# Ledger of designs, part 5: VHH binders against Homocysteine S-methyltransferase 2 (SAM4)

Target 1, 325 residues: Homocysteine S-methyltransferase 2 (SAM4), of Saccharomyces cerevisiae (q08985)
Amino acid sequence: MARLPLKQFLADNPKKVLVLDGGQGTELENRGIKVANPVWSTIPFISESFWSDESSANRKIVKEMFNDFLNAGAEILMTTTYQTSYKSVSENTPIRTLSEYNNLLNRIVDFSRNCIGEDKYLIGCIGPWGAHICREFTGDYGAEPENIDFYQYFKPQLENFNKNDKLDLIGFETIPNIHELKAILSWDESILSRPFYIGLSVHEHGVLRDGTTMEEIAQVIKDLGDKINPNFSFLGINCVSFNQSPDILESLHQALPNMALLAYPNSGEVYDTEKKIWLPNSDKLNSWDTVVKQYISSGARIIGGCCRTSPKDIQEISAAVKKYT

## First folded at step 20 (VHH)

Design o2 (from n2 with T52N)
Fold by OpenDDE, last read:
Structure o2 (fold): chain B 325 residues (1-325), chain A 119 residues (1-119)
Amino acid sequence: as target 1 above (325 residues)
Amino acid sequence: EVQLVESGGGVVQPGGSLRLSCAASGSTFSEYALYWYRQAAGIERELIATINWGGYTYYVDSVKGRFTISRDNSENTMYLQMNSLRAEDTGLYYCAARTYRWGDETDYWGQGTLVTVSS
């Protein structure tokens, strides 16, 4: 059955909370794809053999990743295009033209849609400007971040995603800088013509990575008033500490009580540099059950996992969502 | 964990050139994104150039066309070629490195090397 437009679906179901997928890159890495490269989880799609060989191992891996998240209860999933800006792709892969780039994005979206089916929602994933220089965790864009042409950076990917009716939502993930946030929020419907959300990269201290408070962010949004893009559908937090994520989301809820929110935190695992393995975080304070309940209370309409989260985590999230909605 | 050591700083006249180096200890240098920062007296540390593990580079406007960041993975060393130096380029230059792993927020920093541009 054809899915309802996301906005309509959520309006018709005011208590519905959608379960998002988890750490796609993590799963791909665990399954043998080297995602530690300039285009991260886009890397399997860069190879022509992915498309020309039906028996491609990477093709199978990506498909299985989607299947596992679906089986875990994901209802909305992402394309693996976090690091798939035209700038990043054209400078780090054999893809050098806009035409080739568009073809790549189209293929990825098509493949993703085919993996998840027509009844599930698909997010066009876009990483922050700082992602290509690994600054999504610091928000340090230099001495003059206000002079960065963010639109130029996002334009190729945005234009492609805006035209792709297989996408239900565009996701600006892990935004770490207030200037970038302001830029995105300044774009009208001619630039952002599809529903979109902004995921904030928030420090454990409850501030944006550049030091901006949630209150300040809220004020920016409030100041826009009726000028805000009507397609701005969700604000939330991603790639954030599991332990602090509930309080952070609540702070956003308090500042913006009418804003639909989303949250997909990290698992809390810690990388052991000596053993070169990920370990459970002994400091994990809460269960998914508790955290999800808190998210829902804070107005979250989409809940999932980010870094190091697995289908198992999504299962727990899904169970919790069902329990509290 | 890596140790970073900057070198190559010194005194140079306006219009002159310097080449900074950042030597990294340990293995897996190729897995690190690398950065040059500088800090002038009384000013906050600022990012000026980056090079990721794949060789992608970025420069702030103030150094574009004059500075070139590069890396030699075989030598575990990052470089900053600084041409057409100006007085405003004076400051302590820091190299930084980060392994790009999910959820990894740890940056490694050098102690800095001083660059003085003066007539």
Scores: ipSAE 0.026, ipTM 0.339, lowest interface PAE 6.1, mean pLDDT 91
Fold by ESMFold2, last read:
Structure o2 (fold): chain B 325 residues (1-325), chain A 119 residues (1-119)
Amino acid sequence: as target 1 above (325 residues)
Amino acid sequence: EVQLVESGGGVVQPGGSLRLSCAASGSTFSEYALYWYRQAAGIERELIATINWGGYTYYVDSVKGRFTISRDNSENTMYLQMNSLRAEDTGLYYCAARTYRWGDETDYWGQGTLVTVSS
């Protein structure tokens, strides 16, 4: 079936909640791809053998990951481009020029679209500026983050994604810093010409990683008012504590009741510092059923998983979305 | 678990230079992004420089052009070369390390080394 433009689809189906995929980076790691590198989960696409060798093990792994999330019920999925800024790629891989970089992005988007088909929605995923220095979980960009030229950092990836009709939504995920948020919100249609969302990296006690409160974030959005880019389609939270995420999303809903929201938290696993592995938490107080119900009540329109969420987690999310919508 | 120990702090006149070192034990530095932070009296620690697994560096504006971060993974040591020092550079300098593991919020910290810039 032909898919409607995302904005039209959601307008035509006001109670619909789309199920997003899960934690691609950790899923690829669990399947044997070494993601400990400056481009994180983009690493399998850097090697020409991924593209030229039809028997590539990495190609099979990535394709199976997309298929497993689809079979679990995902309706909107992401390109594997969290740490794929031009700076990260050109400085840390053999892909150096803008022409080579654009070819890489085009190939990644084409591959992702071919894996999911024409009936599913595809997000062009963009990680935060802080990802290239691993500061997305502190939001600490130094003393004068207002002096960072965020546009120049994002520009090559944005220009590519703006032109790519295979994408339905651009996602700025894991945004940990108010100045980066303000920069993204300041960009008009000449810079961001496709629907987009902003996913916030929020500490478990309910503030942006840099310490900014949800009320302050809401005030920034309110102060911009009708000057906000009309392509700004969702605000949300990602890679946040499983147990605290419903309250955090509700605080955004209370401050911005007309804003379409999204949420994709980390799984509820507990880190074993001795074994250096993540383990199931038999004492988990919340389930996906409970968390998804609360997200829907808070106005979420897209729900999925972030770090360590598997196709089994997405299956549970999908079941809960069907139950409560 | 990685343990970090800074060294090389001291007293220097304005315009002078110092080189700080951060030695690691318990794990291999090559698996970590590395950082220098600075804390002036009565102020929260502030990030001043980063170096990632591949050697890519970032500097805040106040030190850019004057400070150079580097790493020697074979010696499990990170350095901060500080040139053209100013009075406002006075403070405790901490090294920090962060693993690549996405969703892992753990930062490891040294205890700090004092740099005093005075006439």
Scores: ipSAE 0.292, ipTM 0.675, lowest interface PAE 4.1, mean pLDDT 88
Fold by ESMFold2, last read:
Structure o2 (fold): chain B 325 residues (1-325), chain A 119 residues (1-119)
Amino acid sequence: as target 1 above (325 residues)
Amino acid sequence: EVQLVESGGGVVQPGGSLRLSCAASGSTFSEYALYWYRQAAGIERELIATINWGGYTYYVDSVKGRFTISRDNSENTMYLQMNSLRAEDTGLYYCAARTYRWGDETDYWGQGTLVTVSS
């Protein structure tokens, strides 16, 4: 294929920073897809009419979203699979068997690859275990999170993504809990045979959502040393506060100076509970230009946006990356 | 802002059953993930059951198979059916709600209802 393997490309281009896409789930919602359901933004792909009907409105919306992010400057993009675990799909949709589930994932990856072409990088997106109970922003998995079988939860999606050569990177997004992080870091190459990253969900006060400090996270990684799966390619933060994200990423850089990093924060809007709309935040202290500059100085190699970030936000990120690299 | 009121607590014998309710006012439950927590004397409040807006449930091991969480969005009410009650189930039971709109990360809490399991 025309693109170099991601590791090789970044090694050949040590100053390059890849621009990631933005908030797919909230973009689909803003474009009329009702995403409030047990499979979140995966919902349009569940209907067979999405696949069989070239005039499907949902198909047009998803295609236009990918195209808008590409036109804004995205160079690496995600499959729309944040809540596409086998458990969530098989329990809440007509797609019930492992064979049907694998077909769904293959179709989503194929569709995404067709939308972005062969020259762009594609991430197989995997949300955290906590997403299926809406605890990814608290990290509260109950009193005994060490007893959760994270591998069995992720296994069908991981086995599918490991085999799919249209993916360039697997992304474990929005990880809010130290036990989930430890589980992912414990998986060897037989479980995770593709390059992967871990994105942390971090409270605005600079701790993982479950309260674990960045220093504790760094120590977990240091203690593993040579036992870490060599496919572990990036550590980062996503779906975190816009204003605090540069300091949070810098704290990771200070604790793990040789780790390749990534960042894609939420937008800085404030939700008005009475009007049920997002409003500008007058306390927003940073621009994308400032934030991207700081991320680059902290060693970020992939920069994009998470919730509520639009193609216009990605255009600003792309411009800043060009300016500072 | 949603306000939550628990009811249905009381004294029950071991092996008995009890049903807790959590009624909402000031907002509708349809956009909330909902939770039951319990707090025994001298112990931190612990999560015991969750139900999201689509009806998917999760239970911690200590109550799995004995407790059932459910919701009735048309009545703005969540329930906890507690069967096969044990002495260790004694405690103050709280309902909680969280909007799943990313950017409103606030948990809302009730004041609690007491369940006492004793012979």
Scores: ipSAE 0.211, ipTM 0.628, lowest interface PAE 5.0, mean pLDDT 87
Fold by OpenDDE, fold request of step 28:
Structure o2 (fold): chain B 325 residues (1-325), chain A 119 residues (1-119)
Amino acid sequence: as target 1 above (325 residues)
Amino acid sequence: EVQLVESGGGVVQPGGSLRLSCAASGSTFSEYALYWYRQAAGIERELIATINWGGYTYYVDSVKGRFTISRDNSENTMYLQMNSLRAEDTGLYYCAARTYRWGDETDYWGQGTLVTVSS
C-alpha cells in the first residue's frame, strides 16, 4: 500500500515521468488567500484557526488546491513552504522560536501529506536565500556573495525536512546564484540526508540569474566527481520562461547527459502593470504538448508548472506525458 | 513602467545622518520589491538594503544597525534612513524596483543621489 521510495520507483520505471503540480501560490491567490506577504503561501498556516477550526475557509482553500492538482494528474506535489525559512517566519510572524517553527513545519507537512494521500509523492519545498530579499530572479546577493553563510539560513528548515519521513524529496527551488549552488552542493550526507533536487533560476538568455552559464554549472558538478552528495537526485529549471525552457533544459542535458532533470516553467503570462492583470503571452511559441515532448527528450523525469500555471495546465502536461512515455 | 527618482543626498560629516527618498511613479507601488544600491568611485555597484511588498527588510552587514529601509505605499515612496555615517558610505545611491511576482525580470532604476561623507 505504501508508495515505493522515489529513487526505487524511478529506477524500476526508467521511462516514467512524474507529473508535478503547478502554481500553488497562484491558485491560493486566485482563491482568496493573500500570498503577497513576507512568508508567501505560508500565511494560511500561521493562523491558529487554520488548525483549530475544521471549517476554516483557508483550510478548505488549501485542500481544494491540492485536490485540483491531484485531479489534474499530479503525481508529485510540493509543500507550500517556498518562503518558510526560519529567518522569514521568525521575523515576520508570531512564531519566534525554533520549537514553534518546527511545529509549524511539521503541521504543514502533515497536512499536505493528508491532502495528497499515501500514494503520491511529496516534496519539501525550500526557496533560495535570495527569496527573502526578493532576488531570486536576479541572483544579486550583494557585493560579497561568497561570504554569505547559506547553510545557516537553510539549516532550520533543512534539519526539519531531513528527519520528516512524510517527505519523499527536498526541493531547493529557484537557485539564482552560483555561490549558493556551490554551497548546497558542498553539503554532505550529514547535512543533506534525504533525496533532493536543485531547481535553477535561469534567465531567458539561458544563463543562471547571476550570469553563470549552464556549461559552467555542469562543470561545477563534474568537478565534484565522487564527492557529490549521493542524495542529489535531480537538476533542473523552474520559474523560467516557458518559451526558452526547452532549449535551456536541453543545454543542461547536453552538458550532463546522465543527470535526471526536471522542469516546471512559468505559464508564459505577462503582467500588465497598467491593467494590473496577467495576460496571456501572445508570443507563446509552443504548446504544453510540444514542450513536454522536448523535456522528455532532454531527460526530464519530473515535469510540472510554476508561476501562473493552473490545474488545467497540469492536465495538459499530464496528457502530454502519457502520450510520450 | 515605473519611474524612480532619488533625493536626499548631500554632504555630511562622519557620524552624521541623512535620509534618502525614492519616489515612484504609477499606481502599482505596492506590488514592487524595492532596493537601495550604492556605488563608490571605482567600485562596482552593491546592494545594501531591500524591502519587499510585505515589508520584509534585509541589510548587508556593512549597513546593518545604521541604515533603515522603509516604504510608504500611500506616498509611493521608499526611504533610507542613514545614521552613523562613515567615510566608506560615500557613493552614488540608487533606488531600484521590480515586481516580485511570477518571474518578472524587469528592474527599474533611478538616476541616483550622491552621498558624501567627509570631515
Scores: ipSAE 0.024, ipTM 0.336, lowest interface PAE 6.2, mean pLDDT 91

Design o2 (from n2 with T52N)
Fold by OpenDDE, fold request of step 28:
Structure o2 (fold): chain B 325 residues (1-325), chain A 119 residues (1-119)
Amino acid sequence: as target 1 above (325 residues)
Amino acid sequence: EVQLVESGGGVVQPGGSLRLSCAASGSTFSEYALYWYRQAAGIERELIATINWGGYTYYVDSVKGRFTISRDNSENTMYLQMNSLRAEDTGLYYCAARTYRWGDETDYWGQGTLVTVSS
């Protein structure tokens, strides 16, 4: 039987919390793929050998990554297309035409679907505008962010994903700037015709990377009223500090109590500034058990991991979700 | 506050290679986005490469395929590997670090290191 549409599934199961996968880029890197490039984790898919040779090392690595997250308990997973905008791909790879680009995206989605199976949910992952110039961390989009044509940047990938029925959800990840957020939220069903979510890039001090507060973000959404795209399904936080993420999510919940939320923070590791190393997970301030419980109480319906999280982390998340739902 | 110090500049022939380093002092290096700029004589300073805390990179067209930016948070150091150097690559190279805290954006700059590409 085909999986239920995500919206229906969650409506039919009001207490269900889906377990998301973890740090795909981290896992690929740890497994030998050089993802530190302009197209990030898209890089293995750029090579024709990935597709033509079933014995391809990179092909095996990507499959194993998905498999390990599945085995860890992931129920919804992402395509590795965070940095797969047409702009980034066309400028940094041999892919130069829209046709070639569409073919690439189709192949990636097909491959991902095949890896995870028909019973699991698949997210079409889209990085922010700032990602192509490494600004998702700072939220600095220049002196005139309001004049940026965000739609033109997203359009090729969005049009492709909107047409792909193998995707269950489109994810705008790591949005660091209020102008970009407003742009995305201004798009009607003709532009965003599939369910989507927005993950906010939030500083450990609790504000969007550009300085915007969660309250201000909430007000933007409230002001839209009935003009909001009905496909807007989740708001949440990703690639955020593990320790501060529960309070941040709660602030969103308080401001938007009827909004379904999601959270997939970075690992709970603490960076030792003296030793200049990441401390083991045992030195983190909170456990996944505690954090997941808090997320659930704040209205999270999707919980996973982001940077530096592993299948082991997802196992802990999965266990916690089962415990509290 | 972070202090940045560039090193590795020098004189090379066209087609040669150099590796620049940017050493950062202070704490919380991992919280900074990092940048390489260069300034040729009589020309305004220009951005040439960036790397965020997650390791995502960006290059201007003129250096794509030739330059590689990287960072080592454990060493508080950023690098720029420059291959296939050209005469037009000659200039003063600056490293920069940017962070955003509580609504305040702060930029830190090095003093620069000179790269000369000449036959």
Scores: ipSAE 0.008, ipTM 0.307, lowest interface PAE 8.8, mean pLDDT 90
Fold by ESMFold2, fold request of step 28:
Formats: C-alpha cells, sequence, structure tokens
Structure o2 (fold): chain B 325 residues (1-325), chain A 119 residues (1-119)
C-alpha cells in the first residue's frame, strides 16, 4: 500500500488535480462486450468463465481497458460496478444470495486493484437507485420519491464497500433526484465510514434531472452544516453535457465555494438527429484543454470522463491538467 | 429505434377495469426497459410502472396492487391491466421504452391513449 490515504494526499497537495478514468461501459461496448442489459458494464463478471478461464476474451478486454486508461494518465480509477446493486444482480442474474453477491463484489474489487496496482487510487462505484429502472437521466422516480427506502436499496453494496480496504473512495454516481441526494447526505459514519463523493446527473439546462436547481442543492447542503458526515469529500457532476458542464460546475462553485468538486462529462460528440448517430463536434468552440482549465478554475480536484470518453480523451485531460496545475 | 403505439383507452366507471396495450416495432424489443406513464390535464407526465427484460417490475404506490404491467416479447407488446379504477386515474396514458445502453439518453414515447374514469 504505497499510496497515502486520499484525503491526506489532497490536503498535503492543495493544487493537485487527479485524473480519473473514462467511460468504462461504452469503452467495453466498443471492444465487443454487450453491455445493454440490467447490470450494464458488470455483465462480464457475472459469468464464471471470466474468473476460471485463463484465456477468457472478456477478461483480456477488461484488463486492456484498465491498462489503456492507466497509460493515458489516469491516477484514480473506478470499479466496474455502476449497476451492481444487490437488487439488480439478484433479480437479473444467477447470483442470488447475499453471500454470492459479496463474493462477486470482492472479486471485482480485487480484479480492479490488481489491474491498476497499489500506487493508484480506486473508487468503489455505486450508481443511483434510478439505474435499476433506467431513470437516471430523467430523475423521475414516481409521484412520491420521498417514500423510497434508499438505504435498504444500497445497504448490501455499502456494507461490502465500507469493509473493503482496497477501495480509497466510494462514489455515488449520476444522482438525478433530490430525495436520493438527501437520503445519502443523511447517512452518518456508521453507514458511510469511508470517504465518499456524490456526482450529480444534471440536465444541459443546469438543473438536476428531476428539475431541482443547483441553488436548491447547495441550500440543502448548507442547511445540514456540521451534521453532514465528515467523510463527504467531494460534490460534482458526471455524465452531463460536455459543452454545458463548465458553467454547471461553476454554478456549484459559486453556491458552495469551499466544497471540493469533481467533474467527468460525456464526450464532446454531437448527436445527428437525422442519422441518429454520434459525430465529432463540427463546431469546435470547446476542447478538453478549455474545459479542463475551466474545471480547475471552479475548484475541481478530480477530472475525468463519462459516457463515450476513451483513453485518448483521458490523455488530453491529463495533458491539460499538467498544463494548468 | 423503436416505435410505440398505445391502444385500449376509453371511458369506464369507478371500480371498473381496462387493459391498455403498447405495440412496439423492432427485432430487439426484448432488450428494452418498458414504462407506463400517465398525464392528468395541465400536469407533467408521471411514471406509474416499469418492467425490465429480466421480469423485474416496479409500481408507484398510488397504483400498486391495482395495476399490473406485463410484456409479451413474441408479440412486441406491453400491457397495463388496470383494475379498481378511480377518478384520479383519469388521464392520458403513455408507453415508453429505453435501451439498456448506458449513456443513451433517448426515451421513445407513444402518442398516448385517453382513460376517463367517471360516473
Amino acid sequence: as target 1 above (325 residues)
Amino acid sequence: EVQLVESGGGVVQPGGSLRLSCAASGSTFSEYALYWYRQAAGIERELIATINWGGYTYYVDSVKGRFTISRDNSENTMYLQMNSLRAEDTGLYYCAARTYRWGDETDYWGQGTLVTVSS
């Protein structure tokens, strides 16, 4: 364990910005793994052949993905567990019992740590409640989202990750709903005993997917004050519009100037509505260099990529971070 | 790209039943998460039920126990069986679909079918 604890490292190096990896799910899909399923990018780990077959093609693909992000400059990387809740796994795969589920998570974390080595930071990735019904980009949890037992949904994954010393940070990604955010912020150290972050799923118009404004989110955090779990280490935005993400992050910075932030947007590709395909941005007003500079100015401490971001994108992010820090 | 068409709406008395259908086009229908939404006049659409390709269903509290979502992948059709209908169930009912491809933000929508619960 050659690395310092993440919070200590960042406190000792106040200008350091860590480069995060990119879009694992879309990268795996581009490499031939079918990820369109109820457990998303976790699908290759469900098959026992991944673990037992020395020549598993899927195992080679996942290892190569981690290596490519490392070679591109990633310094903090994620487990491939975006849609790996106990509910999603037990209802949609042969892995049914808590014991089997814990074994799955342990193997995924061990595999990921072995791929990245001891010198890099590892995030235990947790997707939102909405992921199990594919509503993370609408935030629409039905008429009474305040009645959802978010803790019960997350509990098996949280209890496993809290105990796993191979993880450096827990990441609640792509949170699209204010009631889910409030639930996570209500959990004390007995529930969340490791450093964690919350990444918000924000509509291109600058509001949380459920319509909540960044000002309202900031006010929730301010109202909690000293009651917030001291392990809450970062707030940020992920899987949001490339072009709008700098302004969105800046709005969080203005509302919460002392909060450590993070950002990992979707790629800058533009959707062609006639062809219904993703194309390179033909109006190139923004680049990773420009966007990363703006994130750093807004106080971001971790910067990476989400959907459709490749190792090439991470290389550009890494270069920009070096340039501006 | 999937196309969705709802049918089965109509006028029904409180306590009655209706079955809505949503016909889908596409050879990959079984790989979609499917949804029913409803919209009362002047209000935004609200999610009421979901079903995934693995058979998991979710219902909002206001319809739980009264409505049943189901899918028949061989007929490319999703259903909503609505029992014990109440006046508050009146509205336009939309089916929706979403591929399990993460980062694809596209939801596909039907045109809506009107359900009126009145004496």
Scores: ipSAE 0.309, ipTM 0.686, lowest interface PAE 3.3, mean pLDDT 88
Fold by OpenDDE, last read:
Structure o2 (fold): chain B 325 residues (1-325), chain A 119 residues (1-119)
Amino acid sequence: as target 1 above (325 residues)
Amino acid sequence: EVQLVESGGGVVQPGGSLRLSCAASGSTFSEYALYWYRQAAGIERELIATINWGGYTYYVDSVKGRFTISRDNSENTMYLQMNSLRAEDTGLYYCAARTYRWGDETDYWGQGTLVTVSS
């Protein structure tokens, strides 16, 4: 039997928490794909050999990544399209037309769906505007962020995802700036016709990367009133500090107690610039068990991992979710 | 296509409580955002509460802390629990549902149920 629509599933199971996958880019990199490029984890899909050659090494790597997260207990997974905006793709790859771009996205979604199966949920992943200029962690969008036409940036990818019924959810990830957030939240059903969530890029100090507080964000949402998009499904945090993530999520919960939340923090590993290796975070304060419990208490309905998280981390998350739900 | 039918209206004293229901036809209730509106005599219809498919709720200031909107997708029903009712809450209460598919937006309305708060 085909999976229940996500809306129905979550409504019928009010205590259910979905386990999200982990650091896809990290896994691809660890497995030999050079994701340090302008289109990041989209890179294996840019090559025609990925599609034409069944023995493609990159094809195998991507499949294995999905399988490993599935085996770890992931119930909802993402397309590897964080930096797959039309702008990024058209400027940095041989794909130069909207038609070619749409074909690429369709192929990626189809491939991802086939990898995870019909019983799992699939997120269409969309990175922030700042991602194409590497500012998703600073929130610095220049002197006049209010004048940025965010919709034009998102439009090609968003329109494609809106039409793709193989996607269960659209994810705006790592939003670091209040103006971008406001823009997304201003879009009605004609622009956002499918269920979607917004992941916030939050600093260790508990504020959006641009300095905006969670309370201010909450007020923005409250002020929407009847203009709220009915498809706005989740608010949460991603690519954030492991240690601070529980408190940050709780602050959102306090400000928006009726909002379903999500959280997928970083693993806490630290990059050694001298050794050029990732090291375990000696400052990691909590276990996944503790953190997951806290997320659940704060109203999280989707929990996973972000940068440097592995299938092992997802296993721990999955175990904790089962324990506390 | 969805048909909406409100019920639960009636006469209640100030400070009293009522629970309104909105029953929806069809099998895709979970796909709709839901709304409660009310219309007092001589006044335009106004939004008072919303609940999206994910359960996020919004209330206008005049009903905050007194009214609670909820939905039961298994029963295809939306509710409005109204506590601490006031004379100014008197009016015709309408249930509404909205859905949108790419290129097609549709709103559905009930016929309304009358709420009278009077001593």
Scores: ipSAE 0.000, ipTM 0.188, lowest interface PAE 14.7, mean pLDDT 91
Fold by ESMFold2, last read:
Structure o2 (fold): chain B 325 residues (1-325), chain A 119 residues (1-119)
Amino acid sequence: as target 1 above (325 residues)
Amino acid sequence: EVQLVESGGGVVQPGGSLRLSCAASGSTFSEYALYWYRQAAGIERELIATINWGGYTYYVDSVKGRFTISRDNSENTMYLQMNSLRAEDTGLYYCAARTYRWGDETDYWGQGTLVTVSS
């Protein structure tokens, strides 16, 4: 048995906190892959040469990224699939049919599992509906977001990931809109048959990007009660303000004290528009040691990094997790 | 920092057509996702249409089939062709732009151009 089912492992080890990897898209960008495109960090997998050429430079870069996060202490890692919806892929790449799309996803999952081995946990990463129009940081889905067929948007990726036993967890990350959250929470085991989490995109002043309060989110979850899909395993925050993220996670903990939580914030780097590079943020007031300690106190069971978090950041997170658990 | 200027607003009869333009300066559109928003009196701006740097478009239901967003990166200009206009289309129309730099959450806005649809 290479590994226990994730939820059983964490139940058997109540003080354990798993270290998640970091910002794969920005890490690939730093290593020379041009990720600013409609499929984001999935772009290297689109080329057949990635798969057929053992000497592919992009293959080497992606393998080295996974290995660097593993060496930094990552214990649970994500597939590189933030903007890999069927809509994004089929409309913006030569991969057009559902059969081609399923093959792409299978190859990405197989590649990721091969890179991390059988003893580490693997998340099938799914970005929000808003990612395909770059609205995940506003949550602005237009006047009638309740009319969006979120299920049809996610269905091809979900059906593939539900069947893939190389995944341990499905992650809906960077969810910025209450109607999208409600849609995901409404899906029963016939739609979501694997353990999953929801990561919220929260504005620095403590509300979901669309303006919904943490209290309103907690109430939605409380009102559903036993009707929530039992595979819903974690709630959390990702790609959120580094400095405000501990307070935001604590507010979720206070509102939902029995919910297993996770957190992976941005590094807080700032973009230099003249040099077109990312620089250290001079107003970053916290350290990873402080932030991780606060996350653990708030009941987080999975902690990592999002935008602009490198293997060095994950090493610091891993050290802090070891220190405080 | 990109600067956006809308033009082409005016008064039009129901069922009529209008073409809005959004010109950029200070940066090029080629690295931006672009948006049209509409603001009726007394309510928040609402998203109407998007076009990303790869040309993919999205429209909200209230304008789908009637409005067409397009871009001309060589002229640094975005357009909104508005057909079959209705009274509820009356409002200020804003163009907006966003670079997809992960962690850069800045939207850039124009000043707005007024569209009035009246019988």
Scores: ipSAE 0.194, ipTM 0.613, lowest interface PAE 4.7, mean pLDDT 87

